# VH-VL binders against Stromal cell-derived factor 2-like protein (SDF2): the designs that were tried, part 13

Target 1, 181 residues: Stromal cell-derived factor 2-like protein (SDF2), of Arabidopsis thaliana (Mouse-ear cress) (q93ze8)
Amino acid sequence: VEITYGSAIKLMHEKTKFRLHSHDVPYGSGSGQQSVTGFPGVVDSNSYWIVKPVPGTTEKQGDAVKSGATIRLQHMKTRKWLHSHLHASPISGNLEVSCFGDDTNSDTGDHWKLIIEGSGKTWKQDQRVRLQHIDTSGYLHSHDKKYQRIAGGQQEVCGIREKKADNIWLAAEGVYLPLNE
Short names: E, the ipSAE of ESMFold2; O, the ipSAE of OpenDDE; V2, 0.75 times the mean of E and O plus 0.25 times the DockQ between their complexes.

## First folded at step 4 (VH-VL)

Design m5 (from mo12 with light chain K55Y; framework fv_mogamulizumab; at its last look DockQ between E and O 0.75; V2 from the best seeds 0.58)
Fold by ESMFold2, look of step 4:
Structure m5 (fold): chain C 181 residues (1-181), chain A 119 residues (1-119), chain B 112 residues (1-112)
Amino acid sequence: as target 1 above (181 residues)
Amino acid sequence: EVQLVESGGDLVQPGRSLRLSCAASGFTFSNYAMSWVRQAPGKGLEWVATISDSGSTTYYPDSVKGRFTISRDNAKNSLYLQMNSLRVEDTALYYCARETYLDYGMDVWGQGTLVTVSS
Amino acid sequence: DVLMTQSPLSLPVTPGEPASISCRSSQSIVHSEGNTYLEWYLQKPGQSPQLLIYYVSNRFSGVPDRFSGSGSGTDFTLKISRVEAEDVGVYYCMQGTHWPYTFGQGTKVEIK
């Protein structure tokens, strides 16, 4: 199934099977912005992300997302954008990944380059991809490091500039809008 | 404004029960774990109980385990501490405190409610 | 239970001078996942405790940079580079690595 602009998807970290997650809890240090983590459960309403184009492009809802496109990911419940910057993440000290902004406020810190592994031309469900942050060059990354002091350990999500197996993500569950034509 | 307000502290005889409440406002209560911490007059801090954000997991030290029960009602933004079989050594100012799934400690505290256990 | 031992228990200071508080644990407080849940709290006179430092050295949002934490394993330190009048109160270390959570005895910081 094609991933189109406007689709609401869960992004699964390939190696650990945790889904990209956020909710209205700020980081205690760094930027103080809304936290982004990996969530262990498959059924979780805070793991939906809406695929959006960068403003000023011609891409429309229902268009396929091409390899190499710059996109934004909006957290469905909070309407904030997946974001990164030079602040340190809490566990590893890597690049902090957060949510920031709203429906009317977005900046270049919300821009991610879609990189399809292999020779695919458009983004499809279950395809191995990376998301590289435009401003910092960090790849969206996770690893088996958890916030586990109080039960149900969520996983740290961060950015790193090196390509590694741990920055591979799959579009898993979601509400996929039909391809326009 | 993020706020925690405790209530229900009282003077009570040993062996009796008391229930404390903590009202939360200014944040999404169901996203946070919560704790009770007490401080005997003129003494240091002692952790009493912790409850996970969903309420599914609770933790207690041996000094209160089996006597105290932490609970929460996420629909009412409320945290509770049921204290049974109270002892003189339970005399303290009881704080509720907010914790997070991000493990950065107890970032918001109430003003406390005083429990006095004496004859 | 993990015993947290602070020293000194009373610390008279001159405003503008540095201060240092030690906290030692009876066993390692490095969690099996690798994190060290060592926190510092300040309780100003007549007030509730407030969080200063978590993960040994991370300043909580809004905490002035004159406060710093350091240490590893069982031996931890809070430093105030330049004490101000509003810094008076009782400082507690706490470990959150092992259940039950345990606090140090407190260090009362006072102006001389």
Scores: ipSAE 0.554, ipTM 0.837, lowest interface PAE 1.9, mean pLDDT 92
Fold by ESMFold2-Fast, scan of step 4:
Structure m5 (fold): chain C 181 residues (1-181), chain A 119 residues (1-119), chain B 112 residues (1-112)
Amino acid sequence: as target 1 above (181 residues)
Amino acid sequence: EVQLVESGGDLVQPGRSLRLSCAASGFTFSNYAMSWVRQAPGKGLEWVATISDSGSTTYYPDSVKGRFTISRDNAKNSLYLQMNSLRVEDTALYYCARETYLDYGMDVWGQGTLVTVSS
Amino acid sequence: DVLMTQSPLSLPVTPGEPASISCRSSQSIVHSEGNTYLEWYLQKPGQSPQLLIYYVSNRFSGVPDRFSGSGSGTDFTLKISRVEAEDVGVYYCMQGTHWPYTFGQGTKVEIK
């Protein structure tokens, strides 16, 4: 299934099977912006991200997302953008990944390059992809480091400038908008 | 404004029971694990109990296991500590505290409610 | 239970001078997932405790940069680079890796 602009998707980390998650709760340090984690549950209502273009482009709702496109991911529940910057992530000290802004406030720290592994021309469900943050060059990354002091088990999500197996994500569950003709 | 307000502390005789309450406001209570921490007059901090965000998991130190029960009512934004078979050494200011969302600390604390166990 | 031992227990400091507090655990508090759940709390006179530092070295939001945490395994340190009057109070380390959670005895920082 094609992932089109306007679709709401869950991003699953290939190696750990956790979904990219956010909640209306800030980090306790660093930027103080809304936290982003990996969540183990498939039915998590806080794991939906709306695929949107960078402002000022000609991309329309329902258009396919091409390999190499610069996109934004808006957290459906809180309307904030997946974001990164030069603050340190809480567990590993890598690049912090947060949520920033709202429907009318977005900056270049919200821009991610979609990198499709292999020869695919457009983004499809279950396809192996990387998301590289434009401003920092960090890849959206997760790993076995967890926030697991009480029965939570959420994983750290951060940015790392090296290509690793832990940078691979798949668009899993979602509400996929029909492809424009 | 994020706030925790404890109540229910009193002077009680050894062997009796007391129930503490903690009223939460200014945040989505059901998203946070909660703890009780006590402090005897002039002494240090001692952890008493923790409950998960859903209420399905509870934790206690041996000093209160079988005597104290932590519970919550997410619809009422309230946390409770039922204290049975009270001992003189349970005398303390009892704090309600919120665990941070990512489980790395207790970031919001109430003012405390004083429990005095004496004959 | 993990015993948390602080040193010193009393620390009179001249304003503007540095302060250092040690915290030692009776066993490793590195979680099997690799995290070290070591926090520092400050209790100012007549007030509730407040979170200063978590994961050994991360300053909680709003905590001044003159506070720093360091350490690994069983040996941890809280440093205040230049103590100010508002820093007086009792400092507690806490481990959250093993149940039950345990606190150090507390270190009272006061102005000379």
Scores: ipSAE 0.399, ipTM 0.782, lowest interface PAE 2.7, mean pLDDT 91
Fold by OpenDDE, look of step 4:
Structure m5 (fold): chain C 181 residues (1-181), chain A 119 residues (1-119), chain B 112 residues (1-112)
Amino acid sequence: as target 1 above (181 residues)
Amino acid sequence: EVQLVESGGDLVQPGRSLRLSCAASGFTFSNYAMSWVRQAPGKGLEWVATISDSGSTTYYPDSVKGRFTISRDNAKNSLYLQMNSLRVEDTALYYCARETYLDYGMDVWGQGTLVTVSS
Amino acid sequence: DVLMTQSPLSLPVTPGEPASISCRSSQSIVHSEGNTYLEWYLQKPGQSPQLLIYYVSNRFSGVPDRFSGSGSGTDFTLKISRVEAEDVGVYYCMQGTHWPYTFGQGTKVEIK
């Protein structure tokens, strides 16, 4: 199944199987923006992200997402954009990944380069990919460092400039819009 | 503006009961665990109770276990502390505090409500 | 219960000078999963406590960089590189790794 712009997807961390998650709780450090974590459960309404093009580009809803394309991921429930910057993440001190803005407020910090592993040209479900933050060059990253006190064992999600196995994600569950003919 | 406002503090005799309330505003209350922390006059801080975001799990120290009950109503953005069998040593300013979702600690505190237990 | 012991209990400081507060736990407060939930709180005169440091050494939002936390296992330290008048108050360490949460006795920082 093709991942098209406008599709609502869950991104699953390949190694841990945790899903990229966010809801209306801000970081108590760094940017103070809406936090992003890895959620262990498969069923979670706060783990859906809408694939969006960068404003000013020609891509539109229903178009395939090409390898190398710069995309935005919008949290479905809070309408904020997956974001990163140079602030330190709370546990590991890596690059903070957060949610920023809204339907009318976005910046270059919301831009992620989609990198498909292998020879694939367009993004597909269950395909191994990396998301590299344009501004920081950090890859969307997760690891076994978790919030264990109150947050129920959710993983830290952060950015790291090193290309590692822990930067691999897959589009898992989702609502995929038909490919434009 | 994120804020917590405690209420219900009063002067009561030992053995009596009292119920404290904490009104939360400015944030999604249901996303956060909440705690009560008390401070006897001129003394330090003492943790009293914690309740999970959903209210499904509660924690108490031995000093209040069996006498105090923490609860919440997420629809009303309210936290409660039911205090039974009050003792003189329960006299304190009682703070409600928000536990950060990411386990940082208690990042928002109310102004406190004074509970005085005296014969 | 984990006993948290602070020293000193009273700390008079001249503005501009550094300050250091020690906090010792009676047992390790390293979580089984590796995190250490040691926090520092400041209660300014007439105010509610406020979070300063979390995870031993991380400054909470809005906390000036003159504040720093360090330590591991059972020994922890809060340092203020250059004390300002607004830093006056009672500082508490707290462990949140083991139930029950336990606070230190508090360290009263005053201006000389």
Scores: ipSAE 0.503, ipTM 0.842, lowest interface PAE 1.0, mean pLDDT 95
ESMFold2 (binder alone), look of step 4: mean pLDDT 94; pTM 0.954

Design s1 (from mo12 with heavy chain A33Y T100V, light chain N35Y; framework fv_mogamulizumab)
Fold by ESMFold2-Fast, scan of step 4:
Structure s1 (fold): chain C 181 residues (1-181), chain A 119 residues (1-119), chain B 112 residues (1-112)
Amino acid sequence: as target 1 above (181 residues)
Amino acid sequence: EVQLVESGGDLVQPGRSLRLSCAASGFTFSNYYMSWVRQAPGKGLEWVATISDSGSTTYYPDSVKGRFTISRDNAKNSLYLQMNSLRVEDTALYYCAREVYLDYGMDVWGQGTLVTVSS
Amino acid sequence: DVLMTQSPLSLPVTPGEPASISCRSSQSIVHSEGYTYLEWYLQKPGQSPQLLIYKVSNRFSGVPDRFSGSGSGTDFTLKISRVEAEDVGVYYCMQGTHWPYTFGQGTKVEIK
């Protein structure tokens, strides 16, 4: 199934099977912006991200997302954008990944390059991909490092500049908009 | 204004049950892990229970495991502590506290509700 | 269970002087991920506890910079550079690395 602009998706970390998750709770360190974690549950309503183009492009709802496209991911419930910057992540000290802005406030720190592994031309469900942050060159990354002080053990999500097996994500569950002709 | 208000504390006899409530306001309750912490008269703090934001995961110390049950109702912004088989040693002021998920602390506390277990 | 031991248990201080409270854990409270979940709480007379310091050395929002935390592994310290009248109360250290969460016995800071 094609992932089109306007679709709401869950991003699953290939190695750990945790979903990219956020909620209205800020980091206590670094930027103080809304936190982003990995969540183990499939039924988590805080794991939906809307695929959006960068402002000023000609892409419209229902258009396919091409390999190498620069995109934004908007957290569905809080309307904030998946974001990164030079602040340190809480556990590993890598690049902090947060949520920033709202429906009318977005900056270049919300821009991610979609990298499809292999020869695929457009983004499809269950396809192995990386998301590389434009401004920092960091790859969206997770690992088996958990916020264990809090019961339930959600995983750290961060950015690292090196390509690793732990940078691979799949678009798993979602509410997919039909592909334009 | 972020606020937690406990209720349900009472004088009860050993072996009885009691249910405590904590009403949350001023924040999105469903996004936070919540804890109960007690303080016996003139003594220090003792952690009693923690519950995850969804309510799916709970943690207890051995001193209350099997007797106490923490639960929540996110639609009502309410936290509960069901206390069964109460002992004199359970006599304490019981605090409801909000866990700062990624900051690793209890940043908001209620005023406490007094539970006295005596004949 | 991890035993948390505070020293001293009673600390009378002259206003404007520094104060130091020690907290020792019976085993390492460094998490396998590298984090140390050591917190300090203050309970003022007749009030609920309030968070001062989290993860050993991070000052919670609104806490004056005269408060500082330090330490590693099993030995931790809370320092108040200049004790003020509003700082009186019982100070508790707490570890959140190992289940169950455990508190120290408390240190009562009072003006002499």
Scores: ipSAE 0.028, ipTM 0.616, lowest interface PAE 5.4, mean pLDDT 89

Design s10 (from mo12 with heavy chain N31D T100V, light chain W99F; framework fv_mogamulizumab)
Fold by ESMFold2-Fast, scan of step 4:
Structure s10 (fold): chain C 181 residues (1-181), chain A 119 residues (1-119), chain B 112 residues (1-112)
Amino acid sequence: as target 1 above (181 residues)
Amino acid sequence: EVQLVESGGDLVQPGRSLRLSCAASGFTFSDYAMSWVRQAPGKGLEWVATISDSGSTTYYPDSVKGRFTISRDNAKNSLYLQMNSLRVEDTALYYCAREVYLDYGMDVWGQGTLVTVSS
Amino acid sequence: DVLMTQSPLSLPVTPGEPASISCRSSQSIVHSEGNTYLEWYLQKPGQSPQLLIYKVSNRFSGVPDRFSGSGSGTDFTLKISRVEAEDVGVYYCMQGTHFPYTFGQGTKVEIK
């Protein structure tokens, strides 16, 4: 199934099987912006992300997302954008990944390059991909490092500048918009 | 405005039960783990219980384990502490506190509700 | 359980002078992931506790910069660079690394 602009998707971390998650809880360290974590459950209303183009492009709802496209991911429930910057992540001290802005406020820190592993031309469900943050060159990354203060600990999501097995993601569950002809 | 308001404290005899409530407002209650912390008159703070944001996991110290049950109703923005088999040493002001599970502890506290266990 | 020991228990301070409170844990409170869940709370007379410092050295939002936390492993310190009248109260350290969560016994800061 094609991932098209306007689709709401869950991003699953390949190695840990946790889903990319956010909620209206700010980081206590770094930027103080809305936190982003890996969530262990499949049934999670806070793990839907709307695939959006960068403002000023000709991309339309229902268009396929091409390999190497620069995209934005909007957290469906809070309307904030997946974001990164030069603050340290809470557990590992890598690049902080947060949610920023709203429907009318977005900046270049919300821009991610879609990198499809292998020779695929467009983004498809269950395809191995990386998301590289444009401004920092950090790859969206997660690992088996948990916020373990509370049981059922969520995993750290951060950015790292090195390609590793731990920065592979798959578009898993979602509400997929039909591909335009 | 973020607020937590406790209620339900009373004078009870040893061996009886009491249920405390905490009403939350001004934030998305379902996104936060919640805790109860108590303070005996003239004494220090003692952690009593913690519940995860979904309510699926709970934690207790041995002093209350098996007697106290923490629970929540996210639709009502409410936290509860069911206290059974009360002992004189459970006499304390009971605080409801919001816990940020991403590395920083208890950032918002209620005013407390007084529980007195006496014959 | 992890025992948290504070010293001194009573700290009379002249306004404008610095204050320092020690907190020691009976075992390491560094979590296996590398985080140290050490918080400092202030309880002003007749009020609920308030968070001052989290993860050893991070000042909570709205807390004046005269407050600072430091330490590692089992030995932690809260410093107030210049004590003001509004800083009077009981200060508690707390560890959240190991269950059960445990508090120090408290340090009462009062004006001389």
Scores: ipSAE 0.020, ipTM 0.611, lowest interface PAE 5.0, mean pLDDT 89

Design s11 (from mo12 with heavy chain N31D, light chain N35K; framework fv_mogamulizumab; at its last look DockQ between E and O 0.86; V2 from the best seeds 0.00; counts 0 for: pae E 4.8 > 2)
Fold by OpenDDE, look of step 5:
Structure s11 (fold): chain C 181 residues (1-181), chain A 119 residues (1-119), chain B 112 residues (1-112)
Amino acid sequence: as target 1 above (181 residues)
Amino acid sequence: EVQLVESGGDLVQPGRSLRLSCAASGFTFSDYAMSWVRQAPGKGLEWVATISDSGSTTYYPDSVKGRFTISRDNAKNSLYLQMNSLRVEDTALYYCARETYLDYGMDVWGQGTLVTVSS
Amino acid sequence: DVLMTQSPLSLPVTPGEPASISCRSSQSIVHSEGKTYLEWYLQKPGQSPQLLIYKVSNRFSGVPDRFSGSGSGTDFTLKISRVEAEDVGVYYCMQGTHWPYTFGQGTKVEIK
């Protein structure tokens, strides 16, 4: 299945199988912005992200997402954008990944370069990809380090500039819009 | 504005029951674990109970286990503490506080509601 | 239960001077996954407790940088580099690693 702009997808961390997750719970340090975590559950409404183009580009809903394209991911529930900056992440001290803004408020911190592993030209379901943050050069990253004081055991999601196996994500569950002709 | 407001505190005799409420506003209540913490007059803080975000898990210290029940109604943004078999030593100001999965503790507290147990 | 012991219990301080509060646990409060859930709370006069420090050394949002937490294992410290009038109140350490949560006795910080 082709991943198109406008599709609502879950990004699954390849190594841990956790899904990229967020809800309106701010970090207690760093940016204080809405937190982003890895969630173990497959069925979860807080793990959907809408693939969006960067403002001013020609891409539109239904278009394929090309390798090398700069995209934005909007959290479906809270309407905030997947975001990163130079603040330290809570557990590992890496680059903080958060959610920022809303439908009318976005900045370059919301921009991620899609990098498809292998020879693929367009983004597809279950395809190994990396998301590299434009401003920080950090790859969207996760690991088995978890928040564990309160029940849940969600993983830390952060940015790291080093390319590692822990940077690989797959579009898993989702609502995929038809590909434009 | 994020806010927690406790209510239900009263003067009761030992052995009686009382139910406290905590009304949450300004945030997504169902995304947070919730706790009760009490403070006897002129004394320190004592943890009383914690309930997970979904309400599926509860925790109690031995001092209240079997007598107190923490519960929540996420649809009503409300936290409750059912206190049975009250004792004089249960006299305290009872705070509700929220906790997150981010492991940074109780970041929002209510103003407290006073429970007095006296013969 | 993990016993949390604070010292001193009363701490008169001259404004502008530093303050230090100790908190010791009766056993390790390091979680099985390696994190230490030690928090500091401040209860100002007539107010509800407020979170200052979490996981030993992390300042909660909005907490001035004159506050710092440190320690490991069973020995923890809260420091105020320059005490201000608004810092008056009772400080509590709390361990959140083991059930039940347990607080220290509290340290009353007053202006000398």
Scores: ipSAE 0.775, ipTM 0.912, lowest interface PAE 0.7, mean pLDDT 96
Fold by ESMFold2, look of step 5:
Structure s11 (fold): chain C 181 residues (1-181), chain A 119 residues (1-119), chain B 112 residues (1-112)
Amino acid sequence: as target 1 above (181 residues)
Amino acid sequence: EVQLVESGGDLVQPGRSLRLSCAASGFTFSDYAMSWVRQAPGKGLEWVATISDSGSTTYYPDSVKGRFTISRDNAKNSLYLQMNSLRVEDTALYYCARETYLDYGMDVWGQGTLVTVSS
Amino acid sequence: DVLMTQSPLSLPVTPGEPASISCRSSQSIVHSEGKTYLEWYLQKPGQSPQLLIYKVSNRFSGVPDRFSGSGSGTDFTLKISRVEAEDVGVYYCMQGTHWPYTFGQGTKVEIK
C-alpha cells in the first residue's frame, strides 16, 4: 500500500517494534516542547501521524511520496509537527525530537527527508525507511532506553547524525488515503 | 494554566476517616501518574501514595498501607485519597502532585490541604 | 527503606556566594536498568515544593543554570554557584529508585 500525502500512519521502529508516539506532555528539560517517545502498544490513538508536504510545493493530498522527498509529520491528536533541534534528548543526550507548532504555524524544524532503503521509488507500507531532519541532519532514532520509574515504560526517541540500524522505521497501521490516478 | 487544587482536609478525631480530593485542570489528567505527599507541621516531606495514569497500579509505604487508598476518576479530572483509621501521626499538609511518564518525578504540586488528627 | 541523609540541615549564605548541599543514601539507588532516580526539590517560604533536578544532574525546565547536581552510588550533591535572594527555602533530595520513595530531612538555605 502506497503512503500518500494525507495518510494517517503509525511509524514502527523496526528493531524494537515500538510506535512513534506523542502527547501533551512537555519535556522537563531541553526545549520544553511536547515530548515524542516510542510506545510499546499497537493500539494507541497517540501514535498516528499525518503525512504532509512542505508548504509551497505542488504535492497534493493523495499523491505518492517519492524517495528523497522533504515532508512534515503532524501528530493527529495534538496537531503539532514532528520537530527537532540542537537541544539534548532527555536520556541519551542526542538530538531532541519534539512536537511543535500547530495547524497554522510550522517552520523548517518540521522538515524531514524521506530516505527509502533499497531501490524503492515511492513510499509503501512496510518499507524500511529513515527520516533525516533537514536542519540538524539527524536521523529519527530510537533505542532500548526507557522511561521506567513507573511501570510500562516508553522509549526515548531522538535524532543522531550517524546512519545506524536503530534509525529504521516502517509505516505500519494507519488510514491510507487512496493514491491519485 | 496547569493547576492542582486539593480539598477535604479537616480536623478529625483519631480512628475516623477522611477523603481528600485533588482537582486537575490545564492539562490532560488521564496521561499522568499522580501522587500524594504529606508534610507534618514544621517537618519534612513524606511520600504517601502513587497511582498510575489508568488507575490500574497503586503504591504505598508500609506506614499507610491498608489504611489509605489512592484512586482517580479520569472522566472528572480528579484524584482521591481515602484515609481510614486516622492516627495523630497522620496530621500533615497533604499535597497532590503530578508525575510524568518521562521519569522526571513530581513536576507540578498543589497548595495542599491540612489534615489535623487530635483527640 | 532507603534513608536519605542531608547535610548541612541549616545553611546560612551571603548573596552571590556558592552553596553546596550533600545527600547520602543508606544503600545504592542505582535502579536495575542502570538509572539513578535522585531528585532535588526546593520549597520556598510559604510555597509548595518545586522540582529542580532529576536523575542526579539534569536541570528541570526553567531551572536556572546556577543550579547543578552531581554524584553517584550513594553520595550526591546540589550546588548553587551564586546564591540569589529567590533561592532561599528548604531543599530536599529524594530517591525514586526503590519503593517506598524517600526524602532527605531538608536543608534550610537562608540569607545571613
Scores: ipSAE 0.126, ipTM 0.684, lowest interface PAE 4.8, mean pLDDT 91
Fold by ESMFold2-Fast, scan of step 4:
Structure s11 (fold): chain C 181 residues (1-181), chain A 119 residues (1-119), chain B 112 residues (1-112)
Amino acid sequence: as target 1 above (181 residues)
Amino acid sequence: EVQLVESGGDLVQPGRSLRLSCAASGFTFSDYAMSWVRQAPGKGLEWVATISDSGSTTYYPDSVKGRFTISRDNAKNSLYLQMNSLRVEDTALYYCARETYLDYGMDVWGQGTLVTVSS
Amino acid sequence: DVLMTQSPLSLPVTPGEPASISCRSSQSIVHSEGKTYLEWYLQKPGQSPQLLIYKVSNRFSGVPDRFSGSGSGTDFTLKISRVEAEDVGVYYCMQGTHWPYTFGQGTKVEIK
C-alpha cells in the first residue's frame, strides 16, 4: 500500500519491533521539548504520525511520497512535529529527537529526508526506510536501551550520523489515504 | 499550568483511617506514575508510595505496607492515599508528586496536606 | 533499605562562595543496565521540593548551570559554584534504583 501525504502511520523499528511514540511528556534536560520513545505495544493511540510535506511545495494530500523527498511527521494527538537538534539524547548521548511546534509553528529542525532501501521509487507500507534529519544529518535511530526506573521499558529514540542496521524503520499500521489518480 | 493539589489532611486519633486526594491539572495525568512523599514537622522527606501510570503496579516501604493503599482514577485526574490504622509517627505533611518513565524523577509536587495523628 | 547519608547537615555559606554537599549510599545504587538513579532536590523555606539534578549529573530543565552533580557507585556530590540568596534551603539526595526510594537527611544551606 502506498503511503501518501496526509496518511497517519505507525513507524515500527525493524530490529526491536517497537513503534515510534510520543506524548505530552517533556525531556528532563537538553531541549526540554516533548519526548519521543519506542513503545512495545501495537495498540497505542500515541504512535500515529501524519505524513506532511515541507511548507511551500506543490505536494498535496493523497500524493505519493517519493524516495529522497524531504518530509515532516506530525504527531497526531499533540500536533507537534518530529524534530531533532544538537542536544544529547538521555541514555546514549547521541542526538536528541523530540517533538516541536504545532499546526502553525514548524522550522527546518522538523525536516527529514526519506531514504528508501533498495530501488523503490515511492514509499510503501512495510518497506525498509531510513529517515535522515536534514539539519544534523542524523538518522532516526533506536536500540535496546530502555528507560527502566518505572515499569514500561520504553526505548530511547535518538539520531546518529552513521548508517546502521538500528536505523531501519517500516511504516506498519495506519490510516492510509487513497493514492491520487 | 501544570499543578497538583492535595486535600483530605485532618487531625485524627491513633487507629483511625483517613483518605487523601490529589487533583491533577494542566497535563495528561494517565502518562505519569504518581507518588506520595511525606515530611514530618521539622524532619526530612520520606517516600510513602508509588503507582504506575495505568494503576496496575504499586510500591510501598515496609513502614506503611498493609496499612496504606495508593490508587488512582485516570478519568478524574485524581490520585488517592487510603491510610488505615494510623499511628502518631504518620504525622506529616503529605505531598503528591508526578514521575515520568523518562527516569528524571519527581519534577512536579503539590503544596501538601497536613495529617496530624494524636490523642 | 538503602541508607542515604548526607554531610554536612548544616552549611552556612558566604554569598558568592562555592558550596559542596556529599551524599553516600550504604550500597551501590548502579542499576543493572549501568545507570545510576541519584537525584538532588531543593526545598526552599515554606515551599515544596523541586528537582535540581537527576541521574547523578544531569541538570533538570531551568536549573542554573552553577549547580552540578557528580559521583559514582556509592559516593555523590552536589556543587554550587557561586551561592546566591535564592539558593537557601534544604538539599536532599535521593536514590531511585532500589525499592523503596530513600532520601538523605537533608543539608540546610543558609547565608552567613
Scores: ipSAE 0.672, ipTM 0.878, lowest interface PAE 1.5, mean pLDDT 93
ESMFold2 (binder alone), look of step 5: mean pLDDT 93; pTM 0.955

